VHH binders against 6-phosphogluconate dehydrogenase, NAD(+)-dependent, decarboxylating (gndA). Designs and how they scored, part 43

Target 1, 299 residues: 6-phosphogluconate dehydrogenase, NAD(+)-dependent, decarboxylating (gndA), of Haloferax volcanii (d4gst8)
Amino acid sequence: MQLGVIGLGRMGRIVVDRVLDAGHEVVAFDLSAEAVAAAADAGAEPADSVADLVDRLGDDKRIWLMVPAGDAVDATLDDLDPHLDGDDVVVDGGNSHFEESVRRAEACSAAYLDCGTSGGPAGAELGFSLMVGGPQWAYDELTPVFDAVATGPDGHGHMGDSGSGHYVKMVHNGVEYALMQAYGEGFELLAEGRYDLDLESVAKTWNNGAVIRSWLLELCEEAFREEGSDLGDVDDHVAGGSTGTWTVQEALEQEVPVPLIYQSLAERFGSRADDRFSRRLANRLRYGFGRHEVARKDD
Below, E stands for the ipSAE of ESMFold2; O stands for the ipSAE of OpenDDE; V2 stands for 0.75 times the mean of E and O plus 0.25 times the DockQ between their complexes.

## First folded at step 19 (VHH; framework vhh_7z1x_3)

Design b03 (from z05 with S57T E106D; at its last look DockQ between E and O 0.92; V2 from the best seeds 0.81)
Fold by OpenDDE, look of step 19:
Structure b03 (fold): chain B 299 residues (1-299), chain A 127 residues (1-127)
Amino acid sequence: as target 1 above (299 residues)
Amino acid sequence: QVQLVETGGGLVQPGGSLRLSCTASGFTFSKYAMNWVRQAPGKGLEWLSLISWSGGTTYYADSVKGRFTISRDNAKNTLYLQMNSLQPDDTAVYFCARLTFKENPDTGYRTYTFDVWGQGTQVTVSS
């Protein structure tokens, strides 16, 4: 097969490389000429524009988008749409909100597949887990591509109607937030508890057969190995939170309680605060009713 | 030294036209997508238009679509903005900006950003 790939950042390049390695052809475009050149060096056919990419693909256009979420996706789709028809397929492999994916699918002249992509940069070696929403025939048509980009035939699935791929990816990230929080809390207790423990050893032991073994736990072991059990100078600031926010919003709309996901999100937001008025007030109130010592910032 | 220099701004009447230029130096101009951005008094930055490194792809904000045209001459290291049918609300400082990318080291996903800016050129549309 021949695949057009638009967006050649780290993730887009992974798509290009895996598709090429599987024996397919790739036409590649990016707003960075250097990224295009690099893809060309890897074996992709370089395009100098979206229009050029479309022209090079010919009659059967299969296009994978890995552009920044938001306006960039819309701009790219607007540029593509005059060249596309109902027999063509466009895949959005970015982290779009699922409602936007539905909107885009409705507006797009081609079959639109929203593809949730999990695995991060590690996908270069192993492949991704792909959650795909949109028309079944379009999914089936691109099965060889998904086989190449995912960890294998079992590493991708058709989730359902338009938006379902990004929807499931959203929920996936919510779970990710909660799991990271759970591991964090557990190891904090181990670190601050009554025993002097080698947390790398603990993580290693758990990674070898314990119920809570996972890739995240493997990453914990790695973290302790590299940073030490006290995590060295690693900051307590945790960035991100958009997909977690989306997950909580959807949970509220569906009236599904997700307290652990919410708490994980709240912890991230809290980590960014230098000072909390509520905690300061609580601290001061303890003095008010019990004359407890008030901890001060310069203590 | 990496530099962008805008020219062509001025005073124009409503319905008038201006052509802005942006000259690049200190880097390989033909490798980068370029942008026009403006800032009106008391307002934030507004993205207007983008042109790919080859000039083959162009994008426009809805506010200027059909009125403004972005183009480039890579041989001259120059970016252009043809502005037609100018309106009073087009009054702003206009900047050219080089497109670059920021990648999340954890997820691998990138975002667009601007790393090189010109000093800007004032465009005033008034009767």
Scores: ipSAE 0.852, ipTM 0.953, lowest interface PAE 0.4, mean pLDDT 94
Fold by ESMFold2, look of step 19:
Structure b03 (fold): chain B 299 residues (1-299), chain A 127 residues (1-127)
Amino acid sequence: as target 1 above (299 residues)
Amino acid sequence: QVQLVETGGGLVQPGGSLRLSCTASGFTFSKYAMNWVRQAPGKGLEWLSLISWSGGTTYYADSVKGRFTISRDNAKNTLYLQMNSLQPDDTAVYFCARLTFKENPDTGYRTYTFDVWGQGTQVTVSS
């Protein structure tokens, strides 16, 4: 089938490459001329603009977006919309918030599929796990493309109505935060506990038959193999957290308790803060007025 | 030696028009998407418009849609902003900026950012 791809960063190129490898045709556009040329070298048909991409596609257009979340998606859809009708399909494979995906589905002249994408750069080799929301007929129409992009025929699924794809992906990321925190705490106890342990060996053993085995634990084993049991000079500053924040916000709005997910997000925020004001105040309150035994920080 | 130089700023009465130019040097202009950004007195930066490397795709902030037109001439290495129906709230320093990308290493997704800026040109809409 013929697929338009707009947005040729790392993730967009994975989509292009996998779709081409499966024997489909791709028309590609990006705001980087170099990215378009690279996709063309890989076998895609280059487009000079969004309008040019649309003109090169036939009737019943199928377009996959991998542009940055936020205003860029809206701008791209505004540019596309005059050329679209109800027989066309647009897939948003980016990191949009699910409420934005609902709004866009309602406004778009084409059928709109929100596609939560899990696997990151490893998707180049392994294929992605795809969580797709929107009209059933549009999902069914795109199955040959999803088969190519996903890890296999069971690596993609229709989650439900518009927004459900990005919603399920958001929750997946919230769960991932909690799992990462739990593994981190467990290995920290082992590292600082009473035994001198080879943590790569522990992780390897757990990955072979233990109830807590997972792809995340395989990554723990790899990390200990590459960095050593003490993690070498890996820093304790943890960046990111936007989708975890969205998960907690949604849980609060729905009054569904997610304390482990919330705590894991808070630990991530805490990893960024030095000289916590709250702890400095608590320390000061400990000694009361007029006492001179107060721990003071060095300058 | 990469450089962007804005010209065409000045004083204009409310309702008037002005055309800004941005001349690029030291890089292959036709390979890059370009932007206009402004900063009003005491305010933060406000993105206004983007034009693709070919000139075939343009995007606008809601605040300027229908009043401003971005364009480029790749043969002259020049970016333009035509500003119509100017209001006192359009008073600002106007910058041209070259689009680049920053990849999130954890997710593999990227964001748009600006790596080359001009020095800016002052636009003042009096009264």
Scores: ipSAE 0.708, ipTM 0.898, lowest interface PAE 1.3, mean pLDDT 92
ESMFold2 (binder alone), look of step 19: mean pLDDT 89; pTM 0.878

Design b05 (from z05 with Y112F; at its last look DockQ between E and O 0.94; V2 from the best seeds 0.80)
Fold by OpenDDE, look of step 19:
Structure b05 (fold): chain B 299 residues (1-299), chain A 127 residues (1-127)
Amino acid sequence: as target 1 above (299 residues)
Amino acid sequence: QVQLVETGGGLVQPGGSLRLSCTASGFTFSKYAMNWVRQAPGKGLEWLSLISWSGGSTYYADSVKGRFTISRDNAKNTLYLQMNSLQPDDTAVYFCARLTFKENPETGYRTFTFDVWGQGTQVTVSS
């Protein structure tokens, strides 16, 4: 097959490389000429524009988008749409909100597949987990591409109607937030508890057969190996949270309780504050009713 | 030294036209997508237009679509903005900006950013 790839950042390049390695052809475009050149060096056919990319693909366009989420996706689709028809397929492999994916699918002249992509940069070696929404025939048509980009034939799935791919990816990230929080809390207890423990050793032991073994736990082991059991000078600031926010919003709309996901999100938000007025007030109130010592910032 | 220099701004009557130029130096101009951005008095920055490194793809904000045309001459290291049918609300300082990307190290996804800016050129549309 021949695949057009638009967006050749780290993730887009992974797509290019895996598709090429699987024996397919790639036409590649990016707003960075250097990124295009690098893809060309890897074996892709370089394009100098979206129109050029479409022209090079010929009659049957199969296009994978890995552009920044938001307006860039819309702009790229607008540029593509005059050249596309109902037999063509466009995949959005970015982190779009699922409702936007539905909107885009309805507006797009081609079959639109929203593809949730999990694995991050590590996908270069192993492939991704791909959650794909949109028309079944379009999914089936691109099965060879998904086989190449994912961890294998079992590493991708058709989730359902338009938006379902990004929807499932959203929920996936919610779970990720909660799991990270759970591991964090557990290891904090181990660190602050009554035993002097080698947390790398603990993580290693758990990674070898325990019920809670996972890639995240493997990353915990790595973290303790590299930073020490006290995590050295690693800051407690945790960035991100957009997909977690989306997950909580959807949960509220569906009236599904997700307390762990919410709490994990709250912890991230809290990590960004230097101090909290609520805690300061609580601290002061303890003096009010019990004359407890008030901890001060300069203490 | 990496530099962008805008020229071509001035006073024009409503319905008039201006052509802005942006000259690049200190980097390989033909490797970068370029942008026009403006800032009106008391307002934030507004993205107007983007052109790919080859000039083959162009994008416009709705506010200027059909009126403004972005182009480039890579041999001259120059970016252009043809502005037609100018209106009073087009009054602003106009900047050219080089497009780059910020990559999230955790996810691998990237966002747009502008890393090089010109000093800007004033465009005033008034009767």
Scores: ipSAE 0.838, ipTM 0.946, lowest interface PAE 0.5, mean pLDDT 94
Fold by ESMFold2, look of step 19:
Structure b05 (fold): chain B 299 residues (1-299), chain A 127 residues (1-127)
Amino acid sequence: as target 1 above (299 residues)
Amino acid sequence: QVQLVETGGGLVQPGGSLRLSCTASGFTFSKYAMNWVRQAPGKGLEWLSLISWSGGSTYYADSVKGRFTISRDNAKNTLYLQMNSLQPDDTAVYFCARLTFKENPETGYRTFTFDVWGQGTQVTVSS
């Protein structure tokens, strides 16, 4: 089929390349002229604007967005909407908050599919895991595209109504935060514990038959292979956290307890500070309470 | 050496109009999306408008939609901002900026950022 793709960063190019490799046609646009030229070299039809992309698509337009989350999605939809009707389909493959996806689905003239996309840059080789919300008929129409972009026919699914795709992906990321923290704590105990261990060997052993095996644990094994058991010069600052924050906010609103996800998010926040007022006060209180020596900053 | 130079700022009365220009040199202007951004006194940066590399797509912040018009002339390496119906709260330093992307290497998703800035031109709306 013919797919329009708007947004040709690494993720958007994976969509383009996989769809082309499956024998479909692509019309591609990006705010970078070089990105458009590169997609054209790969076999896509270049467009020089959103309007041009729409003009090159036939009736029943199918358009995949891989633009930055937030205002860029709304701006792109505003440009698209005058050219769309209810027979068209727009897929938001970006990392939008699910409430924004519900709002956009209500406002969009086309059928709107919110597509939670998991796998990151590894999706080029492996394909993505796709969690899709919105109208069933629109999901069904795009199954050939989802087959191409996903890791395979089982690598995508219709989650439910509008917003459910980005919602399920958000929760997936919350779980990921907790898993990352749990693996991190376990390996830290092994690294700082009483035995001198080869952590690549530990991770490899666990990846072969242990109940905690996972792709994330395979990435732990790779990290120890590349950096060594001490992780070389890898810093302890952990950036990000927006989707984890969204998961906790939703859990609070629904009154569903998620203490492990919450604690993992707090650990990320704590990783960004190296001088905590709370710890300075606790240190001082040892003198006031127990008459212990108090460490001072220049000591 | 990559450069952006704004001109056309000045003092105008409320309800008036100004046209800003931004001349680019040192890079292939027609390959880049371009932006206008402003900074009001004592405030942070406010994105105003973006135009695609071809000029075929334009985008506006709600605060200026309908009053400001972005345009470009790729043959002259020049970006423009036509500002109409100016109000006192439009008083700011106005910058042109070249769009680029910052990619999160873990997720592969990118965000917009600006890698080349002009010096800015002062626009003052006061009677």
Scores: ipSAE 0.668, ipTM 0.878, lowest interface PAE 1.4, mean pLDDT 92
ESMFold2 (binder alone), look of step 19: mean pLDDT 87; pTM 0.857

Design b06 (from z05 with F101W; at its last look DockQ between E and O 0.94; V2 from the best seeds 0.81)
Fold by ESMFold2, look of step 19:
Structure b06 (fold): chain B 299 residues (1-299), chain A 127 residues (1-127)
Amino acid sequence: as target 1 above (299 residues)
Amino acid sequence: QVQLVETGGGLVQPGGSLRLSCTASGFTFSKYAMNWVRQAPGKGLEWLSLISWSGGSTYYADSVKGRFTISRDNAKNTLYLQMNSLQPDDTAVYFCARLTWKENPETGYRTYTFDVWGQGTQVTVSS
């Protein structure tokens, strides 16, 4: 089929490359002329504007967006909308909040598919896991494209109504935070515990038949292989957290308890906070309770 | 030496028009999307408009939509902003800026930002 792709960063290029490899045609546009030229070198048809991209597509347009979340998505849709009707399909493969995806689906002249995309840059080799929300007919029409972009036919699914794709992806990221924290705590105990262990070997052994095997655990094995069991000079600062925050906010709104996700998000925030005020106060209060020696800076 | 130089600012009465120019040098202008941004006295930066590298796609902030028109001449390495129906709250220093991005290396997704700025040109709308 013929697919328009707008947004040719690393993720958008993975979409282009995989779709071309599957034998489909791509018309590609980006705000970087060099990104467009690179996609053309890979076999895409270059476009020099959104209007040019639309002109090169047929009447039943299928357009995949990989632009930055937020205003860029709305701007791109405003540019597209005069050229769209209800037989067209737009896929938002970015990291939009699910409520924005609902709003955009209601406003868009085309059918709008919100596509939660998991796998990061590894999707180039492995394909993505795709969680898609929106009209069933539009999802069905794009199955050949989803087959190409995903790990295969089992790597994508229709989650439900508009917003459900980005919603499920948001929750996936919340679960990921909890899993990362759980592995981190377990390996910390092993590293600081009573035995002198080869943590790469532990991770490998667990990942070959243990109940807790996972892709995240494969990444643990790789990390220990590359950095050593002591993790070398890897810092204890953990960035990010916006989608985990969204997960916690939604859980609070729905009154669904997610205590492990809550705590994992808090641990991530705590990793960024040096010289914690709460701990300094707790330390000082020990003096007030019973005249314990207070650890002071520069001791 | 990558450089952007704005010209065309000045004093204009309410309802008037101005055309700003931004001349680029030291890079291949036709490969980059370009922006206009302004800063009113005592306020932060306000993004106004973006034009794609070819000139084929244009985007506007709601505050200027319908009154301002961004354009470019790639043969002359020049970006333009035609400003019509100017009002006193359009008083600001106007900058042109080159679009770039930062990539999140873990996720592969981009965030747009600006890496080259002009020195600005003053626009004053006063009766």
Scores: ipSAE 0.718, ipTM 0.899, lowest interface PAE 1.2, mean pLDDT 92
Fold by OpenDDE, look of step 19:
Structure b06 (fold): chain B 299 residues (1-299), chain A 127 residues (1-127)
Amino acid sequence: as target 1 above (299 residues)
Amino acid sequence: QVQLVETGGGLVQPGGSLRLSCTASGFTFSKYAMNWVRQAPGKGLEWLSLISWSGGSTYYADSVKGRFTISRDNAKNTLYLQMNSLQPDDTAVYFCARLTWKENPETGYRTYTFDVWGQGTQVTVSS
């Protein structure tokens, strides 16, 4: 099979490499000439434009997008659309909002597959978990590609109608937020509690058979190994949160309570604040009603 | 030294045309996608157009689509913006900018940004 890949950042390059390694052919384009050249060195056929990529693919166009979410996806689709028909397939492997995926699927001349991609850069070695929404026939058609890009045949699935792939990925990320928060809270208690513990040892022990074993916990063990049980100079600022926000928004729309996901998101937002007015007020109120000592910033 | 220099700005009447140029130096121009961006008085930056490194793909903001044309001559290290049917609301400082990106180390996903800017050229559309 031949696959066109547009977007050759870290994630796009992983797609290229895995597809090539599986014995397929790739035509590759990126707005970076260097990225295109690098893909070519890896065995992909380089394209110098979207139109060139389409031309090189011939009659059966199968195209994987790994461009930045948002306007770049739309711009790329607009560039592709005049060249596509109903027998062609476009996969958006980016982190798009599922509602946008629905919109794009409706507008696209080709079959549009929204593909949630989980695994991050680590997917280079093991492959990704792929959650795919869109027409069943298009999913089936690209099964060999999904086999190559995912951890294997069991590493990808057809979720349902358009938008369902990115929808499930969104929820996945919500769960990820909550899990990270749960691990964080647990280890914080262990760190701040009454016992002097080697947290790497604890994580290792848990990773070997405990109920809460996971890749995230393996990463905890790694973190403590590399940074120490006190996490060294690692900052408490946690970036991101868009997918978590989307998850909470959807939960509200569906009237499904997700308090743990919400709390994890709230913690991220809170981590970005140098000072919390609410806590400052609370501190001052304690003085107001009980004349409790007020901790000051200069203390 | 990496540098972009815009030229071609000026005063033009409504309905008029201008052609902006941006000359690149200090880097391999042909390896980069290039952009035109403008800033009107009291407004934020507005992306206008992008051209791929080879010139084979071009993209436009809705505000300028059909009126502006982006092009490049890699042999001359020059980016162009042909502006037709200019309107008063096109009055702004016009910048050329080199496309780059930032990558999220956690997710691996890319965000486009600009890392090299020209000094800008003033375009004024007035009767």
Scores: ipSAE 0.815, ipTM 0.935, lowest interface PAE 0.5, mean pLDDT 94
ESMFold2 (binder alone), look of step 19: mean pLDDT 89; pTM 0.868

Design b07 (from z05 with L99F; at its last look DockQ between E and O 0.95; V2 from the best seeds 0.79)
Fold by OpenDDE, look of step 19:
Structure b07 (fold): chain B 299 residues (1-299), chain A 127 residues (1-127)
Amino acid sequence: as target 1 above (299 residues)
Amino acid sequence: QVQLVETGGGLVQPGGSLRLSCTASGFTFSKYAMNWVRQAPGKGLEWLSLISWSGGSTYYADSVKGRFTISRDNAKNTLYLQMNSLQPDDTAVYFCARFTFKENPETGYRTYTFDVWGQGTQVTVSS
């Protein structure tokens, strides 16, 4: 099979490499000429434009997009659409909002697959977990590609109608937020508690058979190994949160309570503040009603 | 030294045309996608157009689509913007900007940005 890949960042390059390694052919394009050249060095056929990529693919166009979510996806689709028909397939492997995926699927001349991709850069070695929404026939058509890009045949699935792939990925990320928060809270208690513990040892012990074992916990063990049990100089600022926000928004729309996901998101938002007005007020109120000592910033 | 220099700006009447040029130096021009961006008085930066490194793909903001044409001559290290049917609201400083991207090392996802800017050229559309 031949696959066109547009977007050759870290994630896109992983797609290229895995597809090539599986014995397929790849035509690759990126707005970075260097990224295109690098893909070519890896065995992909380089394209110098979207139109060139389409031309090189011939009659059966199968195209994987790994471009930044938002306007870049739309711009790329606009460039592709005049060249596509109903027998062609476009996969959006980026982190798009599921509602946008629905919109794009409706507008696209080709079959549109929204593909949630989980695994991050580590997917280079193991493959990704792929959650795919869109027409069943298009999913089936690209099964060899999904086999190559995912951890294997069991590493990808057809979720349902358009948007369902990115929808499930969104929820996945919500769960990820909550899990990270849970691990964080637990280890914080262990760190701040009454026992002097080697947290790497604790994480290691848990990773070997405990109920809460996971890749995230393996990463905790790694973190403590590399940074120490006190996490060294690791900052407490946590970036991101868009997918978590989307998850909470959807939960509200569906009237499904997700308090843990919400709390994890709230913690991220809170981490970005130098101080909290609410806590400052609380401290001052304690003085107001109880004349409790108020800690000052200069202390 | 990496540099972009815009030229071609000036005063033009409504309905008129201008052709802007941007000359690149200090880097391999043909390896980079290039952009035109403008800033009107009291407004933020507005992206106008992007051209791929080979010139094979072009993209336009809705505000200029059908009126502006981006092109490049890699042999001359020059980016162009042909502006037709100019309107008063096109009055701005026009910048050429080199395309780049930033990658999140944790997630692997990219963000597009501009890392090299020209000094800008003033375009004034007035009767």
Scores: ipSAE 0.810, ipTM 0.933, lowest interface PAE 0.5, mean pLDDT 94
Fold by ESMFold2, look of step 19:
Structure b07 (fold): chain B 299 residues (1-299), chain A 127 residues (1-127)
Amino acid sequence: as target 1 above (299 residues)
Amino acid sequence: QVQLVETGGGLVQPGGSLRLSCTASGFTFSKYAMNWVRQAPGKGLEWLSLISWSGGSTYYADSVKGRFTISRDNAKNTLYLQMNSLQPDDTAVYFCARFTFKENPETGYRTYTFDVWGQGTQVTVSS
């Protein structure tokens, strides 16, 4: 089939390349002329604008958006909307918040699919896991594209109504935070514990038959292989957390307890602090209650 | 040197019109999307408009949509902002800015940003 792709960053380019490799046609546009030229070199038909992309697609347009979450999605949809009708399909394959996806689905002239995309840059080789929300008929129509972009036949699925794709992806990221924290704590205990262990060997052994095996654990094994069991000069400051924050906010709104996800997010925030007011106060209070000597900042 | 230079600012009466120009040098202008941004007295930066590298796609902030028109002439390396129906609260320093991306290497997703700014041109709307 013929697919328009708007947004040709690293992730959008993976979509283009995989769709082309599956024998489909792609019309590509990006705000970077260089990105458009690179996609054309790979076999896509270049477009000079959103209007040009639409003109090249013909009837019953199928358009995949891979632009930054937030205002960029809205701006792109505003540019597209004069050219769209209810027989067209737009896929938001970016990292939008699910509530934004619901709003956009209600406002868009085309059928709107929110597609949670998991696998990151590794999706170039492995294909993505795709979690899609929106009208069933639109999902079914795009199955050949999802087959091409996903890791395999079971690597994509229709989650439910509009917003459910980005919602399920958001929750997946919350679970990921908790799993990363759990692996981190386990390996820290092994590293600081009573035995002198080769953590690459431990991770490898666990990932060959143990119940906690996973792709995350393969990445642990790789990290110990590349950095050593002490993790070399890898910093303990952990950035990110926006989708984990969304998961916690949704859990609070729905009154669903997710304490492990909550704590994993808190650990990330705590990793960024150099000087914790709460700990300074706790130290001072120990003197007030228990007569403990109070450590001072320049001691 | 990569450089953007705004011209065409000045004093204009309420309801009037003004056309700003931004001349680019030191880079291939036709390969970049371009922006107008303004800063009113005592306030932060306000993004106004974006135009794609070809000129074929344009975007506007709600505050100026219908009154301002962004355009470009790639043969002259020049970006324009046609400003109509000017109001006193349009008084600001107006900047042109070159659009670019920052990519998060872990996620592969990118954000929009600006890497080259002009020095700005003053627009004052008063009686």
Scores: ipSAE 0.655, ipTM 0.879, lowest interface PAE 1.6, mean pLDDT 92
ESMFold2 (binder alone), look of step 19: mean pLDDT 86; pTM 0.844

